Miniprotein binders against UPF0696 protein C11orf68 (C11orf68). Designs and how they scored, part 20

Target 1, 235 residues: UPF0696 protein C11orf68 (C11orf68), of Homo sapiens (Human) (q9h3h3)
Amino acid sequence: EDGFTAEHLAAEAMAADMDPWLVFDARTTPATELDAWLAKYPPSQVTRYGDPGSPNSEPVGWIAVYGQGYSPNSGDVQGLQAAWEALQTSGRPITPGTLRQLAITHHVLSGKWLMHLAPGFKLDHAWAGIARAVVEGQLQVAKVSPRAKEGGRQVICVYTDDFTDRLGVLEADSAIRAAGIKCLLTYKPDVYTYLGIYRANRWHLCPTLYESRFQLGGSARGSRVLDRANNVELT
Below, E stands for the ipSAE of ESMFold2; O stands for the ipSAE of OpenDDE; V2 stands for 0.75 times the mean of E and O plus 0.25 times the DockQ between their complexes.

## First folded at step 15 (miniprotein)

Design l6 (at its last look DockQ between E and O 0.80; V2 from the best seeds 0.72)
Fold by ESMFold2, look of step 15:
Structure l6 (fold): chain B 235 residues (1-235), chain A 93 residues (1-93)
Amino acid sequence: as target 1 above (235 residues)
Amino acid sequence: ESITIRIEIRRGDRTYYFYWVIEDPERLRRFLELILRWLRYLGVDEVTIQIKADSPEEAREFAELLRELFKELGFKDITIRVEGDKIEVTGTL
């Protein structure tokens, strides 16, 4: 891994968060309008910086769908960061357990399933399925990155409220699979992002908590979920 | 000991907060350049960057680095405070 590349990605993520988003908000927009919105803004065609030949002439950082029950709450992020600094100077060991406890104490519990797909029909189809699941109430909130100038893979993020609620995380995985998604999914708690802890960190903490692989088994919607921290299969 | 970067950004009536940890000081300059170039492109009003270094000597080096970057990237009204191993630099566009 190139640490310089990680810093570049972090800076681009900041910029995307601050640029305008294209949002379908089911809390204020009738569900009957979703299909027209999806047709107008396919993620393979929405450009990151705007293009007269694309659906958007102005920059778009993210394309998002908010479910009827979406209630944004990032928790006590500033308190989390202060406690993290105190922990680092305390001489106490830094482990996945101490990080988990910090997240619980400060109510910074959100996390997300991630999937990466190349631009094109498959991406647009996957996004449409996820967006419908959000509007129908099986998922709470999702976003997808727009197309970068040179192309490359795009990411769909499907959020859950509480990474410590294993059943809730697995239910979100099931809802994603029920929408017809068959690619690899990885799950990352947001606490790692808020503390600036990435894959190649000095504490050897693993930001990927779960990995989900589609398998048919006895069900077309089944998945095999691996707990990356303990190397234990959960399903 | 890693380098902690806090950044507070004002753009219109909204304030954004970011927090990063840099494990390798050799990458700090390029990272700060990337961040500040993005913020200039986005048209922000005010940026405050706080860095906690490994030592007071390193903090002074980072203060001069930030001063140079803010000037090169067109920030105005630059204020700098250094307290031990911590620095705070504020600039406006």
Scores: ipSAE 0.613, ipTM 0.870, lowest interface PAE 1.3, mean pLDDT 87
Fold by OpenDDE base, look of step 15:
Structure l6 (fold): chain B 235 residues (1-235), chain A 93 residues (1-93)
Amino acid sequence: as target 1 above (235 residues)
Amino acid sequence: ESITIRIEIRRGDRTYYFYWVIEDPERLRRFLELILRWLRYLGVDEVTIQIKADSPEEAREFAELLRELFKELGFKDITIRVEGDKIEVTGTL
C-alpha cells in the first residue's frame, strides 16, 4: 500500500456524506414504524451504489436514525479551521490538549463511538439494537455505512454531543453494550475529521480518544473503557 | 511545510466544506485528482478549491496544476486567482 489510504478514506467519506441518506427520524415518524423500516432497509442489503436487487435503486451514503432530542449542531467549523492554520503557521507545539482547546473555543464538540462489522445478520442485529436505543432516547443519533461492492466491513457510528463530557461518552458506551453489542468500540471526536487529522498524520496525533472492550462478568456496564491519551482505565 | 487545502462544494441548494493537509506536491496532485473525480461522480454544480502554498512561485505551479486537472476532468467556467502564496480555483460541471 502506497500510504495513500487516509486520502482514499477521506474522499470516500466526503462522497458518502453528499450522497442521499436513508433516515428514520423519530421526531416526525412514530416509533411503531421502526421495525418495518429496519426490515425494509437492513444495512447488510442496502448497497452504496444502488445495485440491482438491493432495497435501494439510488446511491446511499449512510443509513441513519435520529432521536427525539437530536439537534444538529457542528459549531464554528470555519473558525476552527482558521485557528488551526494560524496555529500551524505559529510553529507552536501541537498536542491533543491544543486540539481539545480549539474544539472547546469553537464549540466543535461532537464525537462518535465506532464499530466495524462484517455484512450479515450480526451487523443488522447490532444496527437494530442501536436504532431502538436511539428511538427510545438512550442515544441521540446513529448512522451505519451501506454495503460496499467488495464486501468489506461496514461501520456503525453512534454520536455524542460532547467528547469532553466523559460521563456522556461512558453513558453512550453503556447504552451500546445494553443493546447487546460485544465488539471493540473506538471513540473519535469530529474535530479531527474537520481538520484533516487521520491515522499516520505528521503531528503523530491519535484521533482515537477512547477504546471500549466488552467484558463478561465484570463491571455493571459490561465493558472496560481505556483513555488512550493517558493510558488509563476509566471503568 | 504543509499545504492546506480548502474545498467548497455547491450541489443544488447545499454547500459542503472539505478540509485537508498534505506535505508534498506529488501527493497533492494525486489527492486533487481523487477529489475532483468524486465530485464529478456526485454531479456537483460548483467547486472552489483554495490552497495555501509555501511560496508565490509554488502557488503559480499549483495554479497551473489545478487548471490542467479541472480541464482534464471536464470542469467548465474555470477561474483562477493567485494572491501571494494563496490560490483559488473555481469550476462548474
Scores: ipSAE 0.777, ipTM 0.934, lowest interface PAE 0.6, mean pLDDT 90
ESMFold2 (binder alone), look of step 15: mean pLDDT 82; pTM 0.806

## First folded at step 16 (miniprotein)

Design n2 (at its last look DockQ between E and O 0.70; V2 from the best seeds 0.00; counts 0 for: pae O 3.2 > 1.5)
Fold by ESMFold2, look of step 16:
Structure n2 (fold): chain B 235 residues (1-235), chain A 102 residues (1-102)
Amino acid sequence: as target 1 above (235 residues)
Amino acid sequence: SITIRIEIRVEKGDRTRTYYFYWVVEDPERLRRFLELILEWLRYLAKRLGVDEVTVTIEIKADSPEEAREFAEILRELFKELGFKDVTIRVEGDKVEVTGTL
C-alpha cells in the first residue's frame, strides 16, 4: 500500500541522515584536493550500503561538499514545530502566507534547489560542476544521494540560506546553470521538510516554491524561473 | 492527524550527537506499523554504528486523550519487544512521551 511505502521512505531517510556521510569540507581541506576526491567518489559509483567493487566499503548516507563560508544554522526548528501544532488547532486558515510567516518568525529560512538524474556520466559530471561551484564560492553547500537501486534516479540538493531572498535563490539557479546543468530544477524551502509537508498533503499546499527550466536561446540569463506560489514568471 | 517527534541522542566515546525527526501520520491504523519500522531501523543502526548508548525520546500528539493512552500502550509494548531499557512513559492530555535507552 502507499502508506507502507511512505513509512519505509521515512525510515530510510532517517537511516541516510544517521549513516556516515562522505564530505569534502573546503573549510578544512585545500581546494586543490577536490578533483582527486571527485574522481574517487563519483556519485554513480558510491553505493548506499557499500556493495563489493564500490569505492566505499561501508554504508554512505550522503555525499556532500561544504564551501569555505558554510555556517550551518537551521534556526528555531523546535519553536517552528510548536507554533505549527498550535496553528493547526487554532481554527485560523492555513495558507502559504502563514507558513512563510512562521518560517520568518522562527528563522528557518534555508531551502534547496533539487535535480534528479539517473546514475552515470551525466550525474557525475553535474555533481562535479556543482561541487566546484561550492568550493569556488558561487554556492554554499550541496549534497548528492548515493546509488541505492540500479536504474533509480539520484538527487542533488543545492542549498540556499534564505528562501525569502528571491535574488539569492535566483543567483544559485544561475550558478547551477553555469555549471552546465540543463535539467528541470525545483526549489523547496526547508520549512516544508521540517513540518512534514509533502506534495500530497491535506492542506493542498505546494511545497515547490520555484521551478527553473533551462532557457534555450541567446538570452543573457540561463534559465526561465516560475514562482509556483503566485504563478508568476520571474525571468 | 497524529504528530510524531523523535529525539535520538547517540553517544560514542566522548562524542555526543543528537538527531531530530518530525513526522505526521494521517491514518491512526498505520501508527503501530510506522513506529515498529522506525524503531527496528534505529536498533539496527545503533548496532551497525557501534555506539556506546542511544537514548530515544518519542513524543506523539494524538487526536484525543483516550487515543494518547492507547498510543502509550503501543509504545510500551514496542519498546519492550525491541529491547529498550530504562523506559519511562508520560501521558498528559492528548500527548504521550516515551523515553528509552538501547
Scores: ipSAE 0.521, ipTM 0.806, lowest interface PAE 2.1, mean pLDDT 86
Fold by OpenDDE base, look of step 16:
Structure n2 (fold): chain B 235 residues (1-235), chain A 102 residues (1-102)
Amino acid sequence: as target 1 above (235 residues)
Amino acid sequence: SITIRIEIRVEKGDRTRTYYFYWVVEDPERLRRFLELILEWLRYLAKRLGVDEVTVTIEIKADSPEEAREFAEILRELFKELGFKDVTIRVEGDKVEVTGTL
């Protein structure tokens, strides 16, 4: 990908994060209202800019669901970035292990399972399943991108608090699979985003730590999870 | 290599959100294009969100003090063109810090 494409995608991501969100907050809204909210704001119909005839009249950055236990904590992102600058200046080798240690030191531990789906019934159904799992406490927080004008794939993000907690990452995968989702999942720590580490970066760091593939008749989790850094199966 | 850090603090009523961007570029022209893109998006967002205040801090670590001064002027012009207020610029060796509000 041309480096300009990565910059453009970063700016678009920022724009989406700053725009108004359609949020169902299970901490303040009864779970019984979830189905009505899902019916009112299906992700395939919610438009990024509030197009005429969409459920939203105003721009929407994300559609999100917050669980009862959701507490936003980004950690010390500034300290992380300063330490990353110092590391680059030191000429020391930069490895996935180095980034993991930086993330731990600065408490920048959030990560997400990502799935990309075409607009339509499959996306809305997947989102509904995830939203229920969040409200039921199986997942903490999830978001989905609204429909773009160009009709590109929408992304669902399911967050975990700690990308270094393999069990928690695997539990989230299991909950996603239990919600009936069968597509490919990739897990990305947020630390890579905060450090500007995208695909094809100069350090050859892969921002994807885990890959989950659905498996029929396999493990009790219904998926095969690959650690991409070590090329080891975790399930 | 040029390192850029961007902090964007958005205030709306009792709500504050802070966004962080970090990038390393080898080409100054690429950095300029990135800055223009980010600040254009920010200006567009500030208008749409009806935010009370947006504070932008940009830190650049250049390859030289001369390059840092060049980036300081680029940022000064860019912040001015975009309508930022209370623009402060600090140059310390190979580092530039620019802060402004929308």
Scores: ipSAE 0.042, ipTM 0.491, lowest interface PAE 3.2, mean pLDDT 83
ESMFold2 (binder alone), look of step 16: mean pLDDT 82; pTM 0.817

Design n4 (at its last look DockQ between E and O 0.05; V2 from the best seeds 0.00; counts 0 for: pae E 5.7 > 1.5, pTM E .753 < .8, placed apart)
Fold by OpenDDE base, look of step 16:
Structure n4 (fold): chain B 235 residues (1-235), chain A 101 residues (1-101)
Amino acid sequence: as target 1 above (235 residues)
Amino acid sequence: SITIRIEIRVEKGDRTRTYYFYWVVEDPERLRRFLELILEWLRYLKRLGVDEVTVTIEIKADSPEEAREFAEILRELFKELGFKDVTIRVEGDKVEVTGTL
């Protein structure tokens, strides 16, 4: 994966963020309508460009659910980018700790649990579980990518407010697991996205901070969470 | 509906990558916001040490009048961003803008 592949994915994500979203907002819509909305817009059938026969006639960037406590805050992304440019120019060593401090300084603290699923019942069921957890207040916000024309895996993103809050990150993992999700989860701070730091970057930074693996008969959380930076289990 | 196609060629050392964006939008203001976002990203890439960025934007508008409006918007945006070698073509309901940053 070259740096250009990462930039391409970022630009595609930006395009998707600008396209219309199908949103269920629990702040304005009764929770009793969630099941009807999920039935109307199953993510395996919602198409990125509004293909004939899809539930959507128009392009859809994301399908999202907002919880009652959802408050969008991106922080000072511009200041973050400027500081990152200055840091690169300085020739100072760039570490995960450096990025963490930049993120804190500029209040760019959002992060997300990511899961990749093939289109179909398993994806729709996973999404329904996540959407319920958001509406019930166990999670704040989640989104799922629509189906691409070529198929491929769809991504569910479950956000947390602060990637530096290990407890909050772990609580979100627990809520995802409680929703019946058993696949691999990876946690990625948004700061890495804003700075264009993807896989195989020139700084050797891993954009994935945590990995969650489902465990049968394990802890009350039903998962093993690994801190990938330190190679330490958190659960 | 407005259709936009964007081709972005990025050069960095011996490496070249081309990105393609395709979007259909009904709201011209939404398109403007998208363009601003793309342009901000391009500026950021350049500041990160990209050597050259060539951008081609094709817009199919709902009318020739709207195409001309987009042509002027794009002209102003490309100028403001410091693009060089800016070319603009309007053909009916279509506009094509090319420039190098």
Scores: ipSAE 0.020, ipTM 0.343, lowest interface PAE 5.1, mean pLDDT 83
Fold by ESMFold2, look of step 16:
Order: sequence, then C-alpha cells, then structure tokens
Structure n4 (fold): chain B 235 residues (1-235), chain A 101 residues (1-101)
Amino acid sequence: as target 1 above (235 residues)
Amino acid sequence: SITIRIEIRVEKGDRTRTYYFYWVVEDPERLRRFLELILEWLRYLKRLGVDEVTVTIEIKADSPEEAREFAEILRELFKELGFKDVTIRVEGDKVEVTGTL
C-alpha cells in the first residue's frame, strides 16, 4: 500500500457514480420484462470497463433497479454540507448524535443495507431476488456493483428512506431475508457518504449503524440486528 | 502534520454529486499523487458528458506561515493540473483553495 487506500477507493466510487448505469426502472418499464433484463445483465458478467465477452461494451458504474415508489430526494444536501463546515469551525465535539441531528435537520435521511458477495451464480441469484423484491414493492431501490477486473467481491446496496425509522430499516432487512439472502448485512446512512466520512476518519465515527446476521432455527423472520451505535440488539 | 479536507462537486445536467475526503498529509507529494488520480478520472468523466467539476481543498496547517506556504503549493498544483477560476482564501492557519475543471 502507498498510504492512499481510502483515497483510491473514494476515487473509484466517484468514477462509478459518474459512469453510465444499467437501470431497470419499474416506473417506466413493465415488470414482465425484468427476468429478460436480469438474464442479459447478470452482475457477475457485467464488467466495470466493458471487457471482451461482456454483455456491456462500455463502462458500467452500477446496475440498478428502481421500484414503483422510487422518488429521488437527497434532501437538503447543500445545507447539510454548509452546516457541517460551520460545525467543524465551531469547536464543538463531533459525535454520532451531532451527525444524526444534522441529517434530520436537513432531511438527508436515506441509508442502505450492504452485502458483499463473490462473483458467480450466488451473487446473480441474490441480485435477482432483490430486484424482484424491488419491482414487487417490498423494497424501494437497489443497486449492485459490476464485476471488477481483479475479481474481488461485489456489493449490493438496498436503500431505505429514513435511517432513523428503525422499523422501516428492519422491514427492509426482513424483505432481503425473504429473498433468500443469508450473508452478513451492514447498514450505512447516506449522510456519512455525502459528508465524505469513511472508516478511520478523524472523528472516529463509525459509518456502519446496524449489522444483520441470519440465524438458522430461529423465528420466521430469520435475522439478528445489532445497533452498532448503542451496542443494543434490536431483535 | 496538516489536516486536509477535499470536496469534489460534480455537475451533470441538473444532478449534483459531492464527494468528501479527509486525511493527514505529511508532505505535498502525497497530495499531488491523489489529485493526479482524481484528475485522470475527471477527464474521463468530462469526455462522457459531465458539465462541470469543482474541487475545493481546505488545509489546517500548524501555523499561518505554513498555511501561506501550502496556499502557493496548491495554486501551482491546480495550474499544472489544468484547473481554472482558481480562488485562494487564507485565514490564519487555514487555507481554502477552489478550482473548476
């Protein structure tokens, strides 16, 4: 490593956000076309930069599915950023509570469940289940990274409207589990992303708010959710 | 040591995305390497139709003298990397440099 790992990862994330996305938009596309689209663009085969043999000839930053209820609303991001700057110059301590209050004040409340899977049929099957859940209305919006050249793990992001709405976050977890997903899930509020707060940041903030672990032989719900901020189990 | 905050604001149509970075820098060579990585990706994005990119760097130095030294280093880096409309604000031990690509 050259000491720039976080910076390289952030630059790669920025490039992915700005590259073209492959999108199935349920608001404008019939649900009956979903299975054909999933078969054409399996995330294990869609390559980041359009490698030979890929279904895509151009770079793809993300593969996404938008549900019928998807309404893009980032909130008052510019006001959030200005208040963040003012807070840093105020000399007050920056804590998870401070950040939560900024997010509430500026209505930057979205967040996402994250899962990491190796390329292959397991990833494609998980993505297909989530995409169907989005089109059927159990989830609102999801995206999955394309295959990286190095063949590392890919990430599926399942968004929720309000990270402070614990029941809504838990309902999304339940819908993910109902799609047959058993791996570890972690939840990150978007406010951390909009303010560029990553792991190992100066303020020692942890961007992961919740963890969800699948449990065999338990309730029909099938998961244990831990609140990382308060070290409290929610299930 | 110096603390550096980097804000990269990208505009595409009516869409705006802002990226934030925070890290401690021991010397400007590491900052130059990071900016060169970002610039290469931004040139790629501009070729694909991004309208405007604004990069803001905020430095908190150990002294006002060091802040002024970093301000000149960043001015030259932004010019070498092709940034336009470069604005520099120096207040005490804080420097804020903004450029548009």
Scores: ipSAE 0.017, ipTM 0.391, lowest interface PAE 5.7, mean pLDDT 81
ESMFold2 (binder alone), look of step 16: mean pLDDT 81; pTM 0.801

Design n5 (at its last look DockQ between E and O 0.53; V2 from the best seeds 0.00; counts 0 for: pae E 4.9 > 1.5, pTM E .781 < .8, other shape alone 2.552 > 2.5, SAP 70.038 > 70)
Fold by ESMFold2, look of step 16:
Structure n5 (fold): chain B 235 residues (1-235), chain A 98 residues (1-98)
Amino acid sequence: as target 1 above (235 residues)
Amino acid sequence: SITIRIEIRKGDRTYYFYWVVEDPERLRRFLELILEWLRYLAKRLGVDEVTVTIEIKADSPEEAREFAEILRELFKELGFKDVTIRVEGDKVEVTGTL
């Protein structure tokens, strides 16, 4: 490891956020058109920069599906970042509790379940299941990364409105499992993303709040969910 | 620690990015990587403003003034315009636009 990986990931994430997105918006597009859209833009074939032979001729940062009830609200990100600066200079301890309080105070409450899959049929099938769950109202909004030029795992992000609402986060996990997803899921509150806090950070903060593992032959929710902060199983 | 804040405006939309860099050598490498992407995106998207702010708390006011000189030259080398520098005691803040 040469020490460039985190910086490259941060710069690429910035670029992806700002490039055009391919969006199916259930608020303005009939649900009956979803199947055709999914067939046209499988995430394993949509390329980041519009490679020849791709279904997209222009760069694509993300492929996204917005549910009927989706209402965008990122909260007071500027105030959050200013308060974070003040906290760092105050000399007060930086803990998961102080991050949670900052998020609550500034209304930056969204978070996401993450899954990483190699390009191919399994990725495209998983995405299609998630997209249907969003359009049918079991999930609110999701996105998937396009295929990178060098190849590699792609990520599906399934958002929730409020990481402090444990029941809502667990309901999203259940909806993901009902869509047939069996891989490891991790949950990261958006507050960590907006503050640039990654794993192995100097404050020893863990950006992963929950882990979900598929539970064979088990509970009605189909998963075993671990609270990483308290080392407690929730299901 | 070195704090980097990037603010990008396009029409009614504003994008905010925030990073912490541990040492000066990583700062240059990081800025070179993100500036390559910023210039590409700015050209393609036609953004209105890109503002980069770097804040350093030095160990002394003399060190802060030294960082101010280093950052001034770095911003010039990397093509920033309207570079402003604010030094208050042991703190230096440099802002530039692209």
Scores: ipSAE 0.178, ipTM 0.587, lowest interface PAE 4.9, mean pLDDT 83
Fold by OpenDDE base, look of step 16:
Structure n5 (fold): chain B 235 residues (1-235), chain A 98 residues (1-98)
Amino acid sequence: as target 1 above (235 residues)
Amino acid sequence: SITIRIEIRKGDRTYYFYWVVEDPERLRRFLELILEWLRYLAKRLGVDEVTVTIEIKADSPEEAREFAEILRELFKELGFKDVTIRVEGDKVEVTGTL
């Protein structure tokens, strides 16, 4: 593995954040227009760079839906980073608990459920279900990556305001499952991204806090949620 | 360990990158790759101006000065404008615009 693979992926993620977004904002757009918007911009057809014949002529970083209650707040990211630098310099042990406390102190609490799907009808259908759940107020905000030239998996991100609110994280999982999503979900706090803590980092920190697996006939939520840090089932 | 923070400003939006690199030789190569990538992004995004700030915390003031010169050269080679460099103890801040 190229020693910079994780850093390159982070750079590409930022590039996507910086490129124009296709947004349906339920705060300003009637819910009745959602179906037409979904039909116009199916994620499997929207291309990252605006390829000929795509619904978009210009580059698109993300396709997003904002709910009525959506309020963008990233917290004190600069303060978080400064505190993280000081912590590393201190030689104190760095644990998931330490990162949780840093996140709380600096109000960098956002996190997301992630699902990876191949381009096509299943992805577009999944996205339509999520988008509807956001517009209906069951979820706050979601985004999906456009189709890459390489035809790789696209990611749907469903955000929650507070990764430390276990109930809120579980409610979002339930809403995703209610939207008909049956694939594996992983939950990642944004604090790990802001601190450059990727998979296989030197601190052995797992950026995935939760894993949700679909379960037939079991829980009322239709999923089994695992706390990865404690290796405990929450549902 | 060397801490790298990259801040990109595009209008009212600020984007943050954060890395920790232990090897100075690896750091140089990493910075070259990231800055080349940022230049490509700036051009692709059609942004009138991208402000890039790199903050490095070195292990010593001497190493900080070495990184300051490396960054000066890299920013110049990559065509950054209005390049400013500040060295404060073991910290280096380099700011430039694309």
Scores: ipSAE 0.339, ipTM 0.714, lowest interface PAE 1.7, mean pLDDT 85
ESMFold2 (binder alone), look of step 16: mean pLDDT 75; pTM 0.692

Design o1 (from i5 with R29M; at its last look DockQ between E and O 0.78; V2 from the best seeds 0.73)
Fold by ESMFold2, look of step 16:
Structure o1 (fold): chain B 235 residues (1-235), chain A 92 residues (1-92)
Amino acid sequence: as target 1 above (235 residues)
Amino acid sequence: SITIRIEIRKGDRTYYFYWVVEDPERLRMFLELILEWLRYLGVDEVTIEIKADSPEEAREFAEILRELFKELGFKDVTIRVEGDKVEVTGTL
């Protein structure tokens, strides 16, 4: 009736987080089992709700690969949220710098590179490359959405542990490109997710911190990376 | 702006979500979407806290939450309004 809104997307994201995940955990599973697991659970065929003919019989919210160094640390999310509310009532300006400082103060530093791909072989191939990079230690953790009812684009998220560490974020971009990924990548710090800040918010905050575009003949990394917060090219 | 905090118990897991709603006219739709998903997911208990812009608005939101919890089959519903905050708890 109202079409897809930010509210619909937020509620669906909540539901996906709460459903079961399909996880390859390199901390407990030998790397030699990865290729069989990838063949069993291609993201273009794993369905959100366990449709007939799917490899999964139950709902799946996410498909994920955890690297050997994966150590989850969300930081002080509740303190972050309380400080955010106090800041809003203080009358002080809310800027990307303000959000960065809150994230640092409360140790909510993780973020992710995002890519959107249509279902099919290209998505499954891209995911397999990312999953191998995680298990081999070039990346730490990644997830991909399953196929939703009525199709549509799916998303691969590749996490980094500190969005303020520009070198680390750029190294993750390079590892993604080395896996053969050529599509547009966007980077979102998790602080925006934990504060529920939508793209078209009243403060004009842009949750996308970096954009990465693949170009032949560009930098040695093969990427042109733009800092969206400061409108500065990093490469 | 309006803030929504949700604590959800499902099995032996507890989940926490936090959202900001800029337009109060969209609040009922958003709450309904959330609660419909939670019913579909088969959660055990939901606590929703909303911080409104005024005590009057908080009382309005309390009635919306009461109606939605009832419509969507939540039981053992408790509602508490204090100042500009409303808290609703219900079980499935």
Scores: ipSAE 0.734, ipTM 0.922, lowest interface PAE 0.8, mean pLDDT 88
Fold by OpenDDE base, look of step 16:
Structure o1 (fold): chain B 235 residues (1-235), chain A 92 residues (1-92)
Amino acid sequence: as target 1 above (235 residues)
Amino acid sequence: SITIRIEIRKGDRTYYFYWVVEDPERLRMFLELILEWLRYLGVDEVTIEIKADSPEEAREFAEILRELFKELGFKDVTIRVEGDKVEVTGTL
């Protein structure tokens, strides 16, 4: 692994967040237009930099769908970061519980289910299912990464408002599974992203709270959800 | 550990980024990557605050930032060192 892979991925993620987004907003656009929008902007064909022959001529950071109940609120990210620095300076033990408490205190509670899929029909079909679930109100908001030049896996992110609401996190997993998605899902709170906490961090914090595996004939949810912090099954 | 806070203004939007690196080599590489992306994005203004482990290290990082901002064509570059913190602001 290139010694700077984390820095590269972080810089690319920042750039993607700041580039233009292709958005379907169900609050302002009739649900009947979703199918035409999905056909116009299939994620496997939308390119990160607006390559010739792509549906987009300009760079696209993300393709997103906003549900009727979507309200963007990031909380007090600056206060969170200040408190995190103070905590590091204090020499107090840093645990997942500490981060959870910081997130609650600063109202930085958003989190997301993540799935990684190869470009192509399966990705576009998965995205279409998620987009419908968002427009139908089963999910609040989702985004998918555009196609990269190297043709690597694309990521679909399905957000929940509160990573501390275990039921809401599990409901989102159920809605994703109901949309026909069978791949591995990982749930990550945004607080870890805002604090620069990635894999192999010096505090040994796992940024993945939950893992969902599809299970045929299992629970009514069609998945097995593992709490990674406690190594306990929730379903 | 070195803490990096980045405030980015692009039109009417402000973006915040936060990163931590363990060594000055990673810091330089990360800053180069970020500033290259910010140049690509055509941002209006960038502020970078770095918290070092010492005032001496903060001065070293101030020089790194000065060089990088200059090399990448940032304008109106201002640098402030306060204790173990360095703040750099520039425009594109």
Scores: ipSAE 0.684, ipTM 0.908, lowest interface PAE 0.7, mean pLDDT 90
ESMFold2 (binder alone), look of step 16: mean pLDDT 84; pTM 0.839

